# VH-VL binders against Mediator of RNA polymerase II transcription subunit 18 (MED18): the designs that were tried, part 30

Target 1, 219 residues: Mediator of RNA polymerase II transcription subunit 18 (MED18), of Arabidopsis thaliana (Mouse-ear cress) (q9sjz6)
Amino acid sequence: MSMECVVQGIIETQHVEALEILLQGLCGVQRERLRVHELCLRSGPNLGVVSSEVRLLCDLDQPEPTWTVKHVGGAMRGAGADQISVLVRNMIESKVSKNALRMFYALGYKLDHELLKVGFAFHFQRTAHISVSVSSVNKMPKVHAIDEAVPVTPGMQIVDVTAPATSENYSEVAAAVSSFCEFLAPLVHLSKPSISTGVVPTAAAAAASLMSDGGGTTL
Short names: E, the ipSAE of ESMFold2; O, the ipSAE of OpenDDE; V2, 0.75 times the mean of E and O plus 0.25 times the DockQ between their complexes.

## First folded at step 11 (VH-VL; framework fv_roconkibart)

Design q5 (from q1 with heavy chain K59R; at its last look DockQ between E and O 0.63; V2 from the best seeds 0.69)
Fold by OpenDDE, look of step 11:
Structure q5 (fold): chain C 219 residues (1-219), chain A 119 residues (1-119), chain B 112 residues (1-112)
Amino acid sequence: as target 1 above (219 residues)
Amino acid sequence: QVQLVQSGAEVKKPGASVKVSCKASGYTFKSYAMNWMRQAPGQGLEWMGWINTNTGYPRYADKFQGRVTFTLDTSISTAYMELSRLRSDDTAVYYCARDDFWSGYFDYWGQGTLVTVSS
Amino acid sequence: DVVMTQSPLSLPVTLGQPASISCRSSQSLVYSDGNTYLHWYLQKPGQSPQLLIYLVSNRDSGVPDRFSGSGSGTDFTLKISRVEAEDVGVYYCMQSTHVPWTFGQGTKLEIK
């Protein structure tokens, strides 16, 4: 089973350069530009299944932008989460056609919120492949109006740390992520993301909260 | 087929310790948490705690904290529950049961191990 | 700790008649993910408990459709549309929303 370890935090824009320098030092390679158009879709209630989210992502910096679907499952709970500082969740990623959105709508999914993330990313190879992204979260006043995107949380950026895992090695990957986070601790507090409980307030969560109140938009 | 096979019945004196084993088969051991419950004669079910089969991290119910220890032998897909300082009211059938780390429901149970504590 | 309260504790039923068991929690069992982690088990005489219903209303594999679970928040119900002889045993509700996991007292279903 394909999984992902995740921690998230927020950093003030004024400290982003310091974080970049730190990450550069840790990685040894230059940062990658990040411009991602993200559609977060939500399905109706699925009885008997842990809540899942579908995210459609388009990397706008690619010569030929393609859409990627991320099926983000629920986080492990109980024994799977207790005493583990990293969120472990099911995650499946695949490239999809530009018509994917239509397909999901046909399946009953609704747009929960749309975001444009702009910033940079680093990729590290340790015990696991760790990806770190630092980005501003922007919203579009109109659906798909990327050029009109405005910051949702000016002065703050979201820090995402992710690493792929499996049902068998997630503990090792989680440990690697935790160790990695210790290096970043002086600049950014990284923890399990919790949108619903507000334990980890993030720009993305804030954006989602603000946009979700407007109801699902059927495109 | 998924099976949880527990060790045999135990008779212990007060103050002694008992260690019950639960051998799993028919599935990937580390992909499911192991939980322990007990049931006193004629009484209901009581959750004692869980152990993460990947990390080895246990969680104990407060009632058993300091007196119960969950351990693993992953090489043989076996979980252990040791209860120390036994009392007469520890007389019960002890069960192991797995959960998938997501829901916390127990889809498979061991057959139970009767532990009798008597003078 | 979340207290799970079942009612009735004893349920004598005539074969072929419906049965209903209530389970109430001392606090909401809705988790932050929006799911409600309430489950039902049946322990037949002399056997280990077996999963009957998970997540309020989902039947486990092999569970007859005469069993149904419902409820929300703090109030939950297990229903048997037509009781059969094999349904005799003690039914337990269990919550796995809040640690520690807790069970109801159990409801003993007997045939009249």
Scores: ipSAE 0.796, ipTM 0.895, lowest interface PAE 0.6, mean pLDDT 92
Fold by ESMFold2, look of step 11:
Structure q5 (fold): chain C 219 residues (1-219), chain A 119 residues (1-119), chain B 112 residues (1-112)
Amino acid sequence: as target 1 above (219 residues)
Amino acid sequence: QVQLVQSGAEVKKPGASVKVSCKASGYTFKSYAMNWMRQAPGQGLEWMGWINTNTGYPRYADKFQGRVTFTLDTSISTAYMELSRLRSDDTAVYYCARDDFWSGYFDYWGQGTLVTVSS
Amino acid sequence: DVVMTQSPLSLPVTLGQPASISCRSSQSLVYSDGNTYLHWYLQKPGQSPQLLIYLVSNRDSGVPDRFSGSGSGTDFTLKISRVEAEDVGVYYCMQSTHVPWTFGQGTKLEIK
C-alpha cells in the first residue's frame, strides 16, 4: 500500500534564506518554486457510514495550472508508530483534470477549508525520495480569492519533509528522513505533525480558528 | 492463505526459560506487527506485548518487563518469545497473533503453545 | 491499565434464543482519531481465539450475520440473534485504544 513519512517544523522568515542555502548544499539540486492552492474536501454520511477527506492541489507555478488529488488516510498507531520519529500515514496521489472540484462536489463532498502555500521545494534521492518544502501558509478572506491571500502566521514559515514509503520499508524511509533532518539544526527543529492536521499544533489551531470565523468553512 | 504455526509444547522447571517460535506464511511478514498473549488453564487472555516486524522494536506489558524478550528472524518470517525465570503461575498456553499497524485487532492467531512449569 | 469487565461470566442459552453479552471499560475507548478500538473474539472449545467483531460493530469476513456488536464510549454489547450449537465457547472483548491492550474476563456461552 502507498504511504508517506512526514515531519514538520516552523522557521522565522528572517532565517529562511539561510535554510535555503543549507538545503541547496545538502540536496545538490536546484530549488523549485512552490505556489499551490490547496482545497480540503470532506464527504458527508451520504457516501457511507464514515467520512473521507481529500485534498485537491492546484499548482499555480505552471503556464497552465495542473491539478493533483491527494487522499490522506490514517496514521499508524500501536506497534507501527512505537519508537518511530516521523508520522507514517496512508496516502495516494494522482494527477486529475481541472474539472475535479466539480466532480467531488457532485459526489457530495463539501469544502472544509482552503489555503495558499507559497515558497520553494527541493526534491532529491538518497536512501529514499525526499521532498522538502519551505512555505508561507496563507488564507483567503473570500472563498477562492487567492489574489487577496494573507499569512496565517505572519513572520513564520512551515518546513515540510516528506518521503513515500511502503509497509515493507517504512522504517528505512523514516530513518533516512530523520537523518536528513538532523543536518537542518540549528535552523529548524522537525518533528511529527499532530495526528489531526499535518501542521505544527499551534499553527493548526490558529488556522482552524481563522477558517471558522471568516474563511467559509463548511457551507 | 495466512497461517501462524507455533512450536510444540514444553515442560520446564521453575527458574528455567522457554523460547516459543511463531512462523508466519501467506502474507508479507514485515507488513504486520506480531503480538503475544497467554492464557492460563481455565483462565482468560492476557496481552504480553508486541514486536514491530519492520523495525524489530518490541514493547512489553509492565508485568513481563525484565523477564520476556521478543525477537525476529525476518529471513524465515519467524517471531520468537522467550520468558525467563519461570514460575508455576507461568503455566499457560502462549499465542502469537498479528495485527496491522493501524487497527489493533488480531485477525489471525497461532495454534498456541502449552508451557507447563512444575517441579 | 484499562479494565474490561464482561457480564455475565456464564451464559446458558436455549438453542434458537437470543443472547447478549455486555462489556464495560474503565475509561473511554475513543482514540484521538475518533475511532473506538473495541473488538470481540470467540474461543471455541479446544481452539485458538477467532475474531468476530472489530471496531465495535464491524463483522469479520465469514462471521454469520446473527452476530452483531454495538456500543460507545465505555459500554458495549455483543448480540447473537439466534444461538446455534456451533456458538458454544468463551467470548472476549478487547480494547486496543490504550497500552497495555487488555481483554475482558470472558463469557462462557453454553447450551442448556
Scores: ipSAE 0.621, ipTM 0.836, lowest interface PAE 1.4, mean pLDDT 87
ESMFold2 (binder alone), look of step 11: mean pLDDT 95; pTM 0.961

Design q6 (from p8 with heavy chain N35H; at its last look DockQ between E and O 0.48; V2 from the best seeds 0.61)
Fold by OpenDDE, look of step 11:
Structure q6 (fold): chain C 219 residues (1-219), chain A 119 residues (1-119), chain B 112 residues (1-112)
Amino acid sequence: as target 1 above (219 residues)
Amino acid sequence: QVQLVQSGAEVKKPGASVKVSCKASGYTFKSYAMHWMRQAPGQGLEWMGWINTNTGYPKYADKFQGRVTFTLDTSISTAYMELSRLRSDDTAVYYCARDDFWSGYFDYWGQGTLVTVSS
Amino acid sequence: DVVMTQSPLSLPVTLGQPASISCRSSQSLVYSDGNTYLHWYLQKPGQSPQLLIYLVSNRDSGVPDRFSGSGSGTDFTLKISRVEAEDVGVYYCMQSTHVPYTFGQGTKLEIK
């Protein structure tokens, strides 16, 4: 089963340069530009299934923008999450056609919220393949109005640390991610992106909450 | 076919310890947590705790904290529950059951192990 | 700890008649993910418990459609539309939203 380990945090814009320098040193690789149009889709009632969401992501920096679908499953809980500082969830990712959105709509999915993430990312291999993204979260006043995007949380950026895992190695991957997060601790507090943790909310979570049909959570 | 096979009945004296085994088969052992429950004669079910079969991390109900120990032998897909300082009120059928880490229910149970504590 | 209260504790039923069991929790069983981790088990005489309903209303594989679960928040119900002889046993509700996991007292279903 395909999974990923995830931690998330918030950093003030004024400290982003310091984080970039730190990441450059830790990763030993060049940063990648990040400009991603993200559509978060929701399905109807999920009877008997752990909550999941579908995300469509378009990399806008490509000559020909390509879409990727991410099926984000529920997070491990109980025995699966206890004493683990990293969120482990099901994740399936695949490239899709530009008509993917239409397909999902036809399947009964609805747009929950839309975001534009702008920033940079680092990809590197340690014990696990770890990806770190630092991005501003922007919303569009109108659907698909990317050029009119405005920051959801001005002065703040979201830090995402992810690593692919499997049902067999997620503990090792989680440990690797946790270890990695310790290096970033002086600049950014990283934690499970879950409202149940009682930890500091993330910009992305806040944005999602504010723009979804559900009740909003403020920072 | 998924199976959880527990060790046989035990008779112990007060103050002694008992170790019950639960051998799993028919599925990936590390992909499911193992929970332990007990049932006193004529009584309901009581949750004792869990062990993450991947990480080895146990969680004990407060009632059993310091007296129960969950362990694993992953090489043979076996979980163990050891209860020490046994009392007469520990007389019960002990069950292991698996949890897939997501759904929070027990879809497969062991057959149970009767532990009798008597003088 | 979350207290699970079942009613009735004894349920004599005539074959072919419907049965209903209530389970109440001392606090909400809605988890942060929106799911409600309330489950029902049946323990037949001399056997281990077996899963009947998971997440309030989903029947486990092989469970007859005469079984149904419903409820929300703190109030839950298990229904049997037509009781059969094989339905005899003790029914337990269990919550796994909160640690420690807790069971109801059990409801003993018997045939009159």
Scores: ipSAE 0.705, ipTM 0.866, lowest interface PAE 0.6, mean pLDDT 91
Fold by ESMFold2, look of step 11:
Structure q6 (fold): chain C 219 residues (1-219), chain A 119 residues (1-119), chain B 112 residues (1-112)
Amino acid sequence: as target 1 above (219 residues)
Amino acid sequence: QVQLVQSGAEVKKPGASVKVSCKASGYTFKSYAMHWMRQAPGQGLEWMGWINTNTGYPKYADKFQGRVTFTLDTSISTAYMELSRLRSDDTAVYYCARDDFWSGYFDYWGQGTLVTVSS
Amino acid sequence: DVVMTQSPLSLPVTLGQPASISCRSSQSLVYSDGNTYLHWYLQKPGQSPQLLIYLVSNRDSGVPDRFSGSGSGTDFTLKISRVEAEDVGVYYCMQSTHVPYTFGQGTKLEIK
């Protein structure tokens, strides 16, 4: 079974440099540039089932863009989530070709929204393989118009911490993520993302939720 | 093939304790929570609580808090329920059942263990 | 605690005829993820309960399509389109939206 542990937070842009320095010291690996075009697709009515969400991720920080599909499923509840401080959700991720978008449209999916995420990431190994990203989230005024993207939340950036997990090891992975996030507490508060209808919300929706609640850094 | 096999029937006196085992097979034990239910003779089902087989964390229904303990031996894929300070109204069939950490429905149940408490 | 109330508690039925069982909850069973965690079990004489329907309307693997579940919020129904002899037993609804998990009182289905 393929799963991931997730926590999120918000940081003011003026504090991002301090967070980057802290992360460099904690992670002990090279910073990676993050420039990703994210397309969120929803299943259409012709599929005859409950709507599902698929994310296509295009890594623009390469000479030729590379594509990844990410299917995000339901989050744990009940016995699985009891006394667990991170979100644990089903997730399947695969490399795909540039033709993936056309294929999903042929299957009856439609484009729900798209975002451009720009920032940096660290990928490192401790007890678990942890990924931390800090990015601005940008929207396009016209479909696929990446060059015209504008910030969704000016002055704010999203901090994502994720780690892959399985049904057999998720509690150990969750503990590793939680422990790591404690080192970031001076600069950013990280918590479970808000859950809507069994899948995590978009980055924009998550940012709005964290700004209105005590789950992240405020102005 | 998924199976949950429970220990045999027990007869106890008031004030004693009982420990019921539930041995799982045919699936990855740590990937499903284990729940315990009971059913008094001629009565309905009552949920007693769960144990997360991955974390080892139990949750008990308030009615049983302080008298029941759930434990695991993951090396033999076995869950245990121990009920102490038994009373005559604890006479029931006790069931284990699994849950996939999300859904809260029980797709497989043990065969049940009759515990009779009488003076 | 969420109270689950079944009706009727005793259901004599003629072979081949339809049967309907009602289950009502004292609180909404819609969870924050939009799902409704209401399930149905059958306990045949001398056996453990077995899952019939999960999440209001989904049949478990191997359950005949003459069983169907419906409902929303606090009112739920299990229907059997044509009762067979093997359907005899006690039917329970159960909610798992709220802790503690709670069962209805049971509906004993008998052939008359």
Scores: ipSAE 0.608, ipTM 0.824, lowest interface PAE 1.4, mean pLDDT 87
ESMFold2 (binder alone), look of step 11: mean pLDDT 95; pTM 0.959

Design q7 (from q1 with light chain L55Y; at its last look DockQ between E and O 0.65; V2 from the best seeds 0.66)
Fold by ESMFold2, look of step 11:
Structure q7 (fold): chain C 219 residues (1-219), chain A 119 residues (1-119), chain B 112 residues (1-112)
Amino acid sequence: as target 1 above (219 residues)
Amino acid sequence: QVQLVQSGAEVKKPGASVKVSCKASGYTFKSYAMNWMRQAPGQGLEWMGWINTNTGYPKYADKFQGRVTFTLDTSISTAYMELSRLRSDDTAVYYCARDDFWSGYFDYWGQGTLVTVSS
Amino acid sequence: DVVMTQSPLSLPVTLGQPASISCRSSQSLVYSDGNTYLHWYLQKPGQSPQLLIYYVSNRDSGVPDRFSGSGSGTDFTLKISRVEAEDVGVYYCMQSTHVPWTFGQGTKLEIK
């Protein structure tokens, strides 16, 4: 039922302050700190013919860590994606307890990779509810060793713009996201994840090229 | 219960136009794309294109580009296919069918509309 | 355009015996998301086509398990383990990986 519109880009760390100032002016809300441990789980053949992806997100910027599960479905294609400049995908999220990881392992999911994201976000409402995050993405050399995290893309940060949508209104949400992204030029070029656009690599392509064997196409 | 009901059979002369309707019920019209296919007598199926019911944007197979137009009236959950400059080889049963914007398979089809083009 | 070639085009079968239909595509049907968009439909006499199999091997709701699909890349097969009288009609494979979406020529299954 629930879906989201997504675009991504990269920005050099030296230009992040300028982008933050621009976002502060455009959004009219206080920025939020972002420090999230992300565990990417994938189902194996045992769960069915088609594997699926689950992301467990632990918000470390809270007095007590809180957990969110994000079930990421397939991206829209065909008629749905035709002439749409953002990625549209099924997505369901909900709050969960720390025991969720054990539950997914019991269901046959395997840890594909994990990341630590550190930066800031803005959440605001205009035509659609838009979330923008700017973060460094870090990988752990040892499982769960957050203190040893190293940047996946040194000197660069990933910019994510997302907005929730439904199958009935997604074209309007996509237009709102695209319109918003135009205000962020020339500081950052935002496009569909997992696509190359000239000399500016997509965040997904950059992340995939720098990740270890446990990585895939992610934020 | 999902249903696609098409308009009745048509007989046309070469050079004329035909407009076939496809009325949807039992589901949220704007959540599924509408596709059009045709089947000449004794022949196989041919995809003509789609229309995105959310955006109203059509896409036409190259063979029909310039002669076919897909439109919508979302207030009555109805899709239309108009084929112009008809030729005798346009004689066929025309079908509408939905897909969910993702899958590209057609789980429900209209009953078909026979269009006969004869001098 | 992707050409879909079915074999055989005419398939007379004895009631209760197995049947097999081949479908070959001129290009790989694996899409960039890793899925293979190859589907099968049955058009019974005087009726609209109906979905049988989607994504190579998944049966649509209500389709008997004597129908099975298999294959990968460019070569696909629909099998009926035991043909029944109600299986009579024309079977079509269809690809929706590449625009324009295309169908095979059809395989007419008849009881002999």
Scores: ipSAE 0.545, ipTM 0.785, lowest interface PAE 1.8, mean pLDDT 87
Fold by OpenDDE, look of step 11:
Structure q7 (fold): chain C 219 residues (1-219), chain A 119 residues (1-119), chain B 112 residues (1-112)
Amino acid sequence: as target 1 above (219 residues)
Amino acid sequence: QVQLVQSGAEVKKPGASVKVSCKASGYTFKSYAMNWMRQAPGQGLEWMGWINTNTGYPKYADKFQGRVTFTLDTSISTAYMELSRLRSDDTAVYYCARDDFWSGYFDYWGQGTLVTVSS
Amino acid sequence: DVVMTQSPLSLPVTLGQPASISCRSSQSLVYSDGNTYLHWYLQKPGQSPQLLIYYVSNRDSGVPDRFSGSGSGTDFTLKISRVEAEDVGVYYCMQSTHVPWTFGQGTKLEIK
């Protein structure tokens, strides 16, 4: 089964440059531009099924925007989460056509919220394939009004660290991600998404609370 | 077919230790956590804790903290529960049961191991 | 710890008649993901517990449709529409929303 390990944090905009420099040093490769139109879709009530989320992502920096669907499953719980500082969840992604949204609507999915993420990303190989994105989260006053996007949390940006995993190696991947987070610790506190530390909320959590119709969805 | 096969009944004296084994088969051992429960004679079920079969991380119920130890032998898909400083009130049937880290329920159980603690 | 309270603790039933078991939790069992991790087990005489209902209302594989689960938040019910001889045993509700996992006291279903 396809999974991913995830941690998330929030950083003040004034410290983003320092983080970029740090990441550049760690990765040894150039950053990638990030400009992603994200649609978060929710299915109707699923009795007896672990909640899942469908995200449609459009990379706006491509000459022809390409859409990717991400099916994000629930996070491991209990023994799967205890004493592990990284969130492990099911995740499947694939490229889809521009008409994917219509398809999901036809299947009964509804738009929960829409976001524009703008920033940069680093991709590098350590013990695992680790991706780090630093982005501002923006909302559109009107559906699909990308040009009118405004920051959800002005002055703050979201740091996402993700790594693909499987049911066989998620512990090793999680350990790799955790180790990686230690390098970033001086600049950004990274933790499991949707987990409130009570001290440092994430921009994603804030955005979710403000934008989600159903609440509780991590961006 | 998924099976959890536990070790046989044990008779112990107070103060002794007992180690119960739970051998799993018919599925990927590391893909499911192993939980331990016990049931005193004529009583209900009590959760003792779990062990992550992948990471090896155990969680113990507070009642058993410091007295119970969960271990693994992944090479033979076996989980172990060791209870030390046994008392008469530890007399119970002990069960292992798996959960898939997501669902939060136990879909397969061992047959149980009776542990009798008597002077 | 979340206290699970079942009622009744003893349930004598005539064959073919319906049965109902209540389970109440001291705290809401709705998790942050929106799911309610309330499950039911049946322990037949001399056997290990077996999963009966998961997530409040979903029957496990092989569980007859005469079994149904319902409820929300802190109040849950297991119903048997027509009790059969094979339904004899002790029923347990369990929550796995809050660590530690906890069980109800059990309800012993017997045939009159």
Scores: ipSAE 0.785, ipTM 0.886, lowest interface PAE 0.6, mean pLDDT 92
ESMFold2 (binder alone), look of step 11: mean pLDDT 95; pTM 0.959

